# VH-VL binders against q8zy40: the designs that were tried, part 52

Target 1, 190 residues: q8zy40
Amino acid sequence: MIVGVVDYTVGNIGSVLTALKRAGAVPVVVKGVEEAGRVDAVVLPGVGTYEAAYALARQFKEVVLEKPTLAICLGMQLLFESSEEGGGQGLGVFKGRVERIKARKVPNIGWRYTHVVKNSEIIAEGYYYYLHSYGVRWGENEAYTAYIKLEEKYVAAVERGHIIGVQFHPERSGRTGLELIKRFLAVAKR
Short names: E, the ipSAE of ESMFold2; O, the ipSAE of OpenDDE; V2, 0.75 times the mean of E and O plus 0.25 times the DockQ between their complexes.

## First folded at step 23 (VH-VL; framework fv_regdanvimab)

Design t4 (at its last look DockQ between E and O 0.80; V2 from the best seeds 0.00; counts 0 for: pae E 5.3 > 2)
Fold by ESMFold2, look of step 23:
Structure t4 (fold): chain C 190 residues (1-190), chain A 127 residues (1-127), chain B 110 residues (1-110)
Amino acid sequence: as target 1 above (190 residues)
Amino acid sequence: QITLKESGPTLVKPTQTLTLTCSFSGFSLSRWGVGVGWIRQPPGKALEWLALIYYDDDKYYTYSLKTRLTISKDTSKNQVVLTMTNMDPVDTATYYCARIETYKDEGWYPFYGMDVWGQGTTVTVSS
Amino acid sequence: ELVLTQPPSVSAAPGQKVTISCSGSSSNIGENYVSWYQQLPGTAPKLLIYDNNKKPSGIPDRFSGSKSGTSATLGITGLQTGDEADYYCGTWDRSLKHVVFGGGTELTVL
């Protein structure tokens, strides 16, 4: 299947492209909304500049709503309503506000045990790699699938229909991350 | 400095419910990064994990016993309580509670070690 | 049977070296930190090794731990009669979502 990886600006999306290929997808770089309309699924990566990602994300809202979407780190944050990181207005797919995380050390860097609290065909409990300074506080929400424990609990994954967001980097999470990507592709084919 | 002590009945009849209390001092279970676990050891046999509770009230139970176990905490009293239903003679054992470390290098882990153990309490289940 | 497998017993003369193995799987030893516990006769277990190879204060240098793949090893050199005890490995298991122990190893110093 053809998977469009949105390139917000000049960023290093090589790890995402490699992981998608290893998972059995045919990744393509997507520069605009018309190109995204032609792919089978879309990835919103966690690389690129903050300003460019927010500006571009507004253009892709309809694509995200219509196609299977995997949003990674910064990409997941774009799916929320708003962010402290700047004046960026998110896509509002998920309820919640992105804020600077409360942790003993910021940014949160490294492997973290990720707790899955809702049945999911895609998100599995285990260790994933995190690198972020902003996140969404955990709370009761039908779409909030997983969390991590820092000084407070933060959303690690969200799901609604074919739209999946993860705060961690599955492309940097070894076998566990690769299997998550494979499950996303399998669900997306349906 | 840091101590844990198990208390409860030493004799229980089959089918009854066992309630054990872990009373501790030198730390608080209301602060992040700590947990308390329960372990048992039948006479002459290996250690067997039972349950744990973390500072944020997340709880985990040994899979094979999860329908019989309940763990809870009273942070104001520095106590953790384990309840085990439908006791049977095979449940005769020494029961321990222990403190669980969950943090290393700013990362949270479900289990990083059990650094302090209680002395244990022996429970016999017989008619 | 057991999630983590240890030899049931090991023995060696005073002054010699012994190793105790602990075999598991990728969901436990392979991805989690291993700890070792010493249980002297008639006493509660105590922490001997954590973080695969670290020692709490007061544990002699002759005790060591290591981990490779899905196996962990406790090493004891310069054996003393006071080392006679049961030794257990323990770690988290992601699939079971709880701690698992090995079956224990009885060390005899002869």
Scores: ipSAE 0.250, ipTM 0.754, lowest interface PAE 5.3, mean pLDDT 89
Fold by OpenDDE, look of step 23:
Structure t4 (fold): chain C 190 residues (1-190), chain A 127 residues (1-127), chain B 110 residues (1-110)
Amino acid sequence: as target 1 above (190 residues)
Amino acid sequence: QITLKESGPTLVKPTQTLTLTCSFSGFSLSRWGVGVGWIRQPPGKALEWLALIYYDDDKYYTYSLKTRLTISKDTSKNQVVLTMTNMDPVDTATYYCARIETYKDEGWYPFYGMDVWGQGTTVTVSS
Amino acid sequence: ELVLTQPPSVSAAPGQKVTISCSGSSSNIGENYVSWYQQLPGTAPKLLIYDNNKKPSGIPDRFSGSKSGTSATLGITGLQTGDEADYYCGTWDRSLKHVVFGGGTELTVL
């Protein structure tokens, strides 16, 4: 399976590429919508600033709506309606607003227990690695499938059809993360 | 000093509902990271975890008894209540409540341990 | 029903060292912190070890905990008659989404 990794040109996506390879995919860097149209699935990586990332990622909205998508950290955040970071405009795939997290320590960095409250073929409950200062506050939303507990509950994962967003970095989450990626790929192959 | 104390009936008839109250002092269930759990122990047998309620009202139940158990808290009264329906003689046990601390400096975790226990209350289910 | 496995009993003479094992799986001990509890006869359990190897205040240094892989171990050195009790390991299981205990180990001081 060919997986396009969208390059926001705002950070290192090497770890995502490596993780995808380990999971059995053929990752390719995607810089435009035409290239994205040629791949089987897409990954929105989670590196960079919101404003810079959105400026580049907004062109991929239709691709996200069309193809199996795994959005990671910042990538997930871009899928929501708005953000306190940057210009505030998101892709609007999911309802919700990205806000600065309330935690004992910001940014939230490290392994966190992730509660899965809705059955998912891809998202498994367990520990994943987080690195973020912003997030979406947990609330009633059918797309919200997992959360973590900081000073408040924050969305850890969202799902709508073929679109998966995770606040954590599966590429940095060892075996747990690798297995998640494998599950994503398996579902994407359907 | 942190203390917990279980209270409720010590004798219950089969099919009846058991209601136990855990009254605690020395801490607040509104404090981040705090939880209170219930554990029972049949005579001469091992500990069995029943239920847990956290500061944010998240609840967890042992799978085998989930349909029979309800846990709730009244933070203002420093109480946690456990109800168990359709009691059976097999449910005869000493029931404990205990405090759970679930955080380190770096963040929240589901379970570190039950650091303070009540003395337990013995509940006998008999006709 | 038991998710965590302990030896049903261990015994040793005063002054000796004993170890109590607790075997689980990747969904519990493998990923979560293990705690140990001491239950003296006729009393409520007492937290002995938390976070795999941490001791609450008042617990003697002769008690120790460790975890490796999907197993945990409680160590007791300088065994005393007062250590005669039941010992339980406990941890979170992500699959079951609740706390699990071992079957308990009866420690007899000979």
Scores: ipSAE 0.808, ipTM 0.906, lowest interface PAE 0.8, mean pLDDT 94
ESMFold2 (binder alone), look of step 23: mean pLDDT 89; pTM 0.921

Design t5 (at its last look DockQ between E and O 0.88; V2 from the best seeds 0.00; counts 0 for: pae E 5.5 > 2)
Fold by ESMFold2, look of step 23:
Structure t5 (fold): chain C 190 residues (1-190), chain A 127 residues (1-127), chain B 110 residues (1-110)
Amino acid sequence: as target 1 above (190 residues)
Amino acid sequence: QITLKESGPTLVKPTQTLTLTCSFSGFSLSRWGVGVGWIRQPPGKALEWLALIYYDDDKYYTYSLKTRLTISKDTSKNQVVLTMTNMDPVDTATYYCARIETYTDEGWYPFYGMDVWGQGTTVTVSS
Amino acid sequence: ELVLTQPPSVSAAPGQKVTISCSGSSSNIGENYVSWYQQLPGTAPKLLIYKNNQKPSGIPDRFSGSKSGTSATLGITGLQTGDEADYYCGTWDRSLKHVVFGGGTELTVL
């Protein structure tokens, strides 16, 4: 299956492309909505500047709603309604706001045990790699699938239908991350 | 100096509910990266994990016993309470509570050891 | 049924070396820290090793820990009569979402 990786034109998406190839997908780089309409699934990567990502991501809202979507780090944050960073609006797919994390060290960098609280075909409990300064505070919400424990609890994953967002980087999370991507592709094919 | 002490009944009849209290001093369960666990050991047998409560009130129970166990904490009293329903003679054991540290300079982990144990309290389930 | 497997017993003469193994799986030892506990007769367990190979203050250099793949090993050199005890490994299991122990190993110093 053909998976479009959105290019915000400011970052390096090589790791995401490589991980998708390893998982058995045919990744293609997309820069516009028309190109994204032609693919089987979409990835919103966590690479790029916050300003550029918000400006571009608004154009992709309908594609995200129509196609299986995996949103990574910054990409997950774009799915929420608002953000402290950059002052931009998000796509509003999930309830919540993005805020600067409260942690002993910011940014939150490294492997973290990710707690899964809902049965999921895609998101499995375990260790994943994180690199972020902003996040969504954990709370009771049917779409909030997983969290991590810093000084406060923060959303690690969200799901609604075929729309999946993760705060961690599955493309940098070794075997655990690769298996998550494979499960996403399997669900997206159905 | 960190100490934990188990208290509760030493004799319980079958089908009754056991309530054990872990009273501790020298640390607070409101501290990030701290938890308290319950472990039991039947006479002459191996250690068996029962339940865990973390500083943020997250709770985990041994799968095979989770319908019978309830764990709670009272941070202001420095206490953790374990309740186990429908006691049976096979539940006769020494029950321990222990402190768990989960936070390190290398990141948060669910468990890296139980560094301080209570002396244990022996509970006999008999008619 | 035990998630972590240890030999039931080991023995050796004073001054010798022993190792105690703990075998598990990828969901426990393979991705989580292993700890080891000493239980002297009639007493509560005491932490010997945490984070695979770290020792609390007061634990002699004779005790060591290591981990490879899904297995962990407790090493004891220079055996002393006071080392006679039961030894348990413990770790987190991701699938069960709780701590698991091995069945324990009885060490006898002959």
Scores: ipSAE 0.261, ipTM 0.754, lowest interface PAE 5.5, mean pLDDT 89
Fold by OpenDDE, look of step 23:
Structure t5 (fold): chain C 190 residues (1-190), chain A 127 residues (1-127), chain B 110 residues (1-110)
Amino acid sequence: as target 1 above (190 residues)
Amino acid sequence: QITLKESGPTLVKPTQTLTLTCSFSGFSLSRWGVGVGWIRQPPGKALEWLALIYYDDDKYYTYSLKTRLTISKDTSKNQVVLTMTNMDPVDTATYYCARIETYTDEGWYPFYGMDVWGQGTTVTVSS
Amino acid sequence: ELVLTQPPSVSAAPGQKVTISCSGSSSNIGENYVSWYQQLPGTAPKLLIYKNNQKPSGIPDRFSGSKSGTSATLGITGLQTGDEADYYCGTWDRSLKHVVFGGGTELTVL
């Protein structure tokens, strides 16, 4: 399976590429919508600033809506309606607003227990690696499938059809993360 | 000083519902990271975890008894209540409540220890 | 039904060292902190070890905990008659989404 990794050109996506290879995919860097149209699935990586990332990622909205998508950290955040960070405009795939997290330590960095509250073929409950200062507050939303507990509950994962967003970095989450990626790929092949 | 104390009937008939109350002092269940759990121990047998309620009202039950258990809290009264329906003689045990801490310097965890226990209350299920 | 496995009993003479093992899986001990509890006869359990190897205040230094992989170990050095009790390990299981205990180990001081 060919997986396009969207290049925001704002950070290192090497770890994502490596993780995808380990999971059995053929990752390719995608810089435009034409290239994205030729791949089987897409990954929105979680590197860079929100504004810079959105400026580049907004062109891929239709691709996200059409192809199996795994959005990671910042990538997930871009899927929501708005953000306190940057210009505030998101892709609007999911309802919700990205806000600065309330935690004893910001940014939230490290392995966190992730609660899965809805059945998922991809998201498994367990520990994943987080690195973020912003997030979406947990609330009633059918797309919200997992959360973590900081000073408040924050969305850890969202799902709608073929679109998966995760606040954590599966590429940095060891075996747990690798298995998640494998599950994503398996579902994407359907 | 942190204390917990279990209270409720010590004798229950089969099919009846058991209601136990855990009254605690020295801490608040409104405090972030705090939880209260229930554990039982049949005579001469091992500890069995039953249920847990967290500060944010998240609840967890042992799988085998999930349909029979309900846990709730009254933060203002410093109480946690456990109800268990359809009691059977096999449910005869000493029931404990205990405080659970979940926050460490590393972050939040579901469980890393029950640091204070009640003395337990013995419940006998008999006709 | 037991998710964590402990030896049913261990014994040693006063002054000796004993170890109690607790064997689990990746879904529990492998990923979560292990705690140990001491239960003296006729009493409620007492927290002995938390977070794998930490001791609450008042617990003697002769008690120790360790964790490796999917197993945990409780160590007791300088065994005393007062250590005769049941010992339980406990941890969170992500698959079951609840706390699990071992079957307990009866420690006899010879």
Scores: ipSAE 0.845, ipTM 0.921, lowest interface PAE 0.7, mean pLDDT 95
ESMFold2 (binder alone), look of step 23: mean pLDDT 90; pTM 0.926

Design t6 (at its last look DockQ between E and O 0.07; V2 from the best seeds 0.00; counts 0 for: pae E 10.3 > 2, placed apart)
Fold by ESMFold2, look of step 23:
Structure t6 (fold): chain C 190 residues (1-190), chain A 127 residues (1-127), chain B 110 residues (1-110)
Amino acid sequence: as target 1 above (190 residues)
Amino acid sequence: QITLKESGPTLVKPTQTLTLTCSFSGFSLSRWGVGVGWIRQPPGKALEWLALIYYDDDEYYTYSLKTRLTISKDTSKNQVVLTMTNMDPVDTATYYCARIETYTDEGWYPFYGMDVWGQGTTVTVSS
Amino acid sequence: ELVLTQPPSVSAAPGQKVTISCSGSSSNIGENYVSWYQQLPGTAPKLLIYDNNKKPSGIPDRFSGSKSGTSATLGITGLQTGDEADYYCGTWDRSLKHVVFGGGTELTVL
């Protein structure tokens, strides 16, 4: 399976490419919609600045809606309606606003237990690696699949059909993260 | 062979600051899935957890001593340093450092066990 | 949270079996992995059991571990005089966010 990783041209996507290869995918770098039309699935990586990522990612909204998509950290945040980091703009795939997290230490760094509240073929409970200063406050929503507990509860994962977003970095979460990526690929292949 | 060794003063006066160094070989704290922790054992008493630091600089301290403890690492020297302020005679103990494994076939977890221990260094706090 | 509870001492004859219990709560033993340590007189502790029931290389098969609910058990069969030591259980506590140990159990081989 050919998986397009969207390159925002800011930050390093090498760890995502490596993780996809380890999971059995053929990763390719994608910079435009035409390139994305040829891939089987898409990854929105969690590197770069919100505004730079949004500028490119908004061109991919229809691709995200049509193809299996895994959105990581910053990539997940782009799928919400707005963000404090990006001056209020998001793709609006999921309801919610990205805000600066309320926690003893910001950014939230390290391994956190992720609580899954809805059955998922892809997202499993366990410890994942987090590195973020912004998040979406937990609430009642059909798409909100998992949360973490900081001073408040924050969305850790969202799902709608073939669109998966995670606040953590599966590419930095060892076996647990690799198995999540493998499950994403398996579901996308069907 | 993986080894750890504690070093530092063996006698400290009350109110002084204790600095202990854990020097290790056979592994690196750059390796994913490991940490180094400190444990003490007062004479004739049980093991007491103190602190740990992970490969990714995440740190944890026992709550009751949190304000007195600092842990740091120097990966280039293969060392972890524990500092404990305001020493008191009740802090007299053997201090151990140990490697912490956080990864098994069950996946990642904050603590599976301390698989290699140093020999310990005895610190006496008295006038 | 209360510290992990172990019996202060146990004893048995050579060749017999002994078990050492470790009782805790949901935030420690219940939700986390238990490890066991042997401390021979005058030495540093040594890992015997990790992941509730797994053994590092070099640990004899006569040592075993198990966990049920909020309780863990170390078993030693074919007891030898060289097994005289203190035994500690340890685990992560999710609420405290650090490691907790039991009070230790002194094993005497009669």
Scores: ipSAE 0.006, ipTM 0.563, lowest interface PAE 10.3, mean pLDDT 88
Fold by OpenDDE, look of step 23:
Structure t6 (fold): chain C 190 residues (1-190), chain A 127 residues (1-127), chain B 110 residues (1-110)
Amino acid sequence: as target 1 above (190 residues)
Amino acid sequence: QITLKESGPTLVKPTQTLTLTCSFSGFSLSRWGVGVGWIRQPPGKALEWLALIYYDDDEYYTYSLKTRLTISKDTSKNQVVLTMTNMDPVDTATYYCARIETYTDEGWYPFYGMDVWGQGTTVTVSS
Amino acid sequence: ELVLTQPPSVSAAPGQKVTISCSGSSSNIGENYVSWYQQLPGTAPKLLIYDNNKKPSGIPDRFSGSKSGTSATLGITGLQTGDEADYYCGTWDRSLKHVVFGGGTELTVL
């Protein structure tokens, strides 16, 4: 399975590529919509600044809507309507606003217990690795499937059809993360 | 000083509903990271975890009894209430409530331990 | 039915060392902190060890906890008659989404 990893050119996506390979996929770097159209699934990585990432990611909205998508951290944040970071405009795939998190320590860094409140074939409850200063506050939303507890609850995962967003870094979440990626790939192959 | 105390009926008839109240002092259930749990222990048997409620109203129940259990809190009264429906003689046990801490320097986790326990209340289910 | 497995009983003479094992799985001990509880006869349980190896205030240094993989161990050195009690391990299970306890270990001081 060919998986396109969108290159925001703002950070290192090597860990994502490596994780995808370990999961049994053939990852390729995607820089344009044409390339994205040729892959079986896409990954929006979580590296870089929001504004810079959005500037590049906005062209992939239709691809995200069409192909199995795993959005990671910043990638997930880009899927929402707006953000306090950068220019504030998101892809609008999910309802919600990205805001600076309220936590004892910001950024939130490390392994956090992730509560899965809705059945998911991909998102499993457990510990994942987080690295972020912004997030979406938990609330009533059909797409919100998992959360973590900081000073407040924040969305850890969202799902709508073939689109999955995770606030954590599965590529940095050891076996738990690898298994998640494998599940994503399995579903994407359907 | 942190204290918890269980109260409620000590005798319940089969099929009746048990309502137990945990009254606590020395801490607030509005404090971040705090929870209160219920544990029971049949005579001569092991501890059995029943339910917990966190500061943020999240509730968890033991799977086997989930349909029979309801946990609630009144933060203003420093009370947690457990209800258990359709009581049976097999439910005869000492019931404990305990404080749960969920935060360390490493962050929030579902369960670090129950650091303070009530003395327990013995509930007998008999016709 | 028991998610965590403990030996039903252990015994030793005063002054000796005993260990109590707690065996679980990746969904509980493997991923979560283990706590240990001491229950003296006729009393409520008391937290003995938390976060695998930390002790609350007032717990003697004779008590220790460790965790490796999906198993935890409670160690008691310099065994005293007053240590005669039931000991339980406990932790969170992510698959069950609730707290689980071991079956308990009865410690007899010979």
Scores: ipSAE 0.828, ipTM 0.914, lowest interface PAE 0.7, mean pLDDT 94
ESMFold2 (binder alone), look of step 23: mean pLDDT 90; pTM 0.930

Design t7 (at its last fold request DockQ between E and O 0.92; V2 from the best seeds 0.00; counts 0 for: pae E 7.1 > 2)
Fold by ESMFold2, look of step 23:
Structure t7 (fold): chain C 190 residues (1-190), chain A 127 residues (1-127), chain B 110 residues (1-110)
Amino acid sequence: as target 1 above (190 residues)
Amino acid sequence: QITLKESGPTLVKPTQTLTLTCSFSGFSLSRWGMGVGWIRQPPGKALEWLALIYYDDDKYYTYSLKTRLTISKDTSKNQVVLTMTNMDPVDTATYYCARIETYTDEGWYPFYGMDVWGQGTTVTVSS
Amino acid sequence: ELVLTQPPSVSAAPGQKVTISCSGSSSNIGENYVSWYQQLPGTAPKLLIYDNNKKPSGIPDRFSGSKSGTSATLGITGLQTGDEADYYCGTWDRSLKHVVFGGGTELTVL
């Protein structure tokens, strides 16, 4: 299975490429929508600046809506309606606003128990690795499948159909992260 | 000094509903990272987990009993209440409440121990 | 039966060392903090060990805890007659989404 990893041209996507290979995918780097037509699934990685990532990601909105998509950290945040980091911009795939988190320490760094509140074929409850300064406040929403507890509750995962977003880094979450990626690939293959 | 104390009926008839109250002092359940759990112990048998309520009103129940249990809190009274429906003689046990801390320097975790226990209250289910 | 397995009983003479095992799975002991409780005859349980190997204030150094893989161990050295009690391990289980206990171990000091 060919998985396109969107390269915002800022930051290092090596960990994501390695994790996809370990999960059994054939990762390819894509820099534009024209390159995405031949891939089976897409990954929006969590590297780079919001402005640089949004500039490219806005061209991928149709691809995200049409192909299985895994959006990681910054990539997940791009899918929301707006962001404090992005000057109010967002792709609007999921309802919610990205804001600076309220936590004892910012950024939120480390392993956090992630609570899953809805049945999911991909997102499993457990410990994942987080590294972020912005997040979406938790609320009742059909797409919100998981949260973490900081000083406030924050969205840890969203899903609608074949579109999956996670605030954590599955590529840095050891075996539990690798198994999440494998489940994403398995669902995408159907 | 932190204390917890269980109160409620000591004798219940089969099919009745048991309501137990955990009254505590020396801490607040509104504080981030606090929880209270309920545990029971039938005579001569092992400890059995029942239910947990956290500071933010998240609740968890032992799977085998979840249709019979309800846990709630009244933070202003420093109380947690456990209700167990359709009591049966096999539910005869000593019931304990205990404090749970979930906060560490690294953040929130679901459980890392029960540091203070109540003395327990014995409930007998008979005719 | 129980999700966490402990030996039903152990015994040793005063001054000796004893260990009590607690066996579980990856969804409980393997990825979560383990705690141990002492229950003296006729009393409520008391926390001995939390966070796998840490002790609350007032717990003697002769009590220790450790975790390896999906198993945890409570160690007691310099056994005293006052150590006769039931000992329980406990932890979170991710699959069940609640706390689980072992079946308890009765320690007899000969």
Scores: ipSAE 0.271, ipTM 0.762, lowest interface PAE 5.1, mean pLDDT 90
Fold by OpenDDE, fold request of step 24:
Structure t7 (fold): chain C 190 residues (1-190), chain A 127 residues (1-127), chain B 110 residues (1-110)
Amino acid sequence: as target 1 above (190 residues)
Amino acid sequence: QITLKESGPTLVKPTQTLTLTCSFSGFSLSRWGMGVGWIRQPPGKALEWLALIYYDDDKYYTYSLKTRLTISKDTSKNQVVLTMTNMDPVDTATYYCARIETYTDEGWYPFYGMDVWGQGTTVTVSS
Amino acid sequence: ELVLTQPPSVSAAPGQKVTISCSGSSSNIGENYVSWYQQLPGTAPKLLIYDNNKKPSGIPDRFSGSKSGTSATLGITGLQTGDEADYYCGTWDRSLKHVVFGGGTELTVL
């Protein structure tokens, strides 16, 4: 399976590429919508500033709606309606607002227990590696499938059809993260 | 000083429902990171975890007894209640409640330890 | 039924050192904090070790805990007759979504 990794040029995507290879995929770097149209699945990776990322990522909205998609951390945040960070505009794939997290320490960095509250073929309960200062508050939403507990509950994962967003970094989450990527690929291959 | 105390019937008939109350002092379940758990121990047997409830009302049950157990809290009364349906002689045991710590400087964890225990209450299931 | 495995019994003479092992898997000990509990005869369990190797206030220095991989170990040096008790390890299991205990170890002081 050919997996396109979108390059926002806002962070290092090397670890994502490596993780995809380990999971059995053929990752390719995608910089435009034309290239994205030729791959089987898409990964929205990254860390960095929301505004800069959105400016580059907004062109891929239709691709996300059409192809199996795994959005990671900032990539997931971009899928929501709005953000406190940057210009405030998101892709609007999911309902919700990205806001600065309330935690003992910000940014939230490290392994966190992730609660899965809805059945998922891809998202498994357990520890994943987080690196973020912003997030979406947990609440009633059909697409919200997992959360973590900081000072408040925050969305850890969202799912709608073929689109999956995770606040954590599966590429940095050891075996747990690798298995998640494998499950994503398995579902995407259907 | 933190204390917990179990209360409820010490004798239950088969098929009846057991209701146990854990009354505690020295801490509040409104405090972030706090939890209370129930553990039982049949005579001469090992500890068996039953259920826990957190400050935010999240609940977890032992898988084997999940359909029979219900845990709830009344923060204003500093009480946690455990109900267990369809009691059987095999459920005869000493039942404990304990405070659960769920956080460190690094953040929240499902289970950090049970640092204070009640003295336990012995429940016998017999006709 | 038991998720964590402990030896059923250990024994040693006063003044000696004993170790109690606790074996689990990646879903429990492998990724969660281990705690140890001492249960003297006829009493409620008492927290002995938390966070793999930390001691609550009042626990003597001769008690120690360690964790490696999917196993944990309780160490007791300078064994005393008053240490005769049952010892349990405990931790969280993500696959079961609940706390798990070992089967307990009976420590006899010879």
Scores: ipSAE 0.862, ipTM 0.927, lowest interface PAE 0.7, mean pLDDT 94
ESMFold2 (binder alone), look of step 23: mean pLDDT 90; pTM 0.930
OpenDDE, look of step 23: ipSAE 0.830; ipTM 0.915
ESMFold2, fold request of step 24: ipSAE 0.082, 0.056, 0.036; ipTM 0.700, 0.691, 0.673
ESMFold2 (binder alone), fold request of step 24: mean pLDDT 90, 91, 91; pTM 0.928, 0.930, 0.929
OpenDDE, fold request of step 24: ipSAE 0.854, 0.852; ipTM 0.924, 0.923

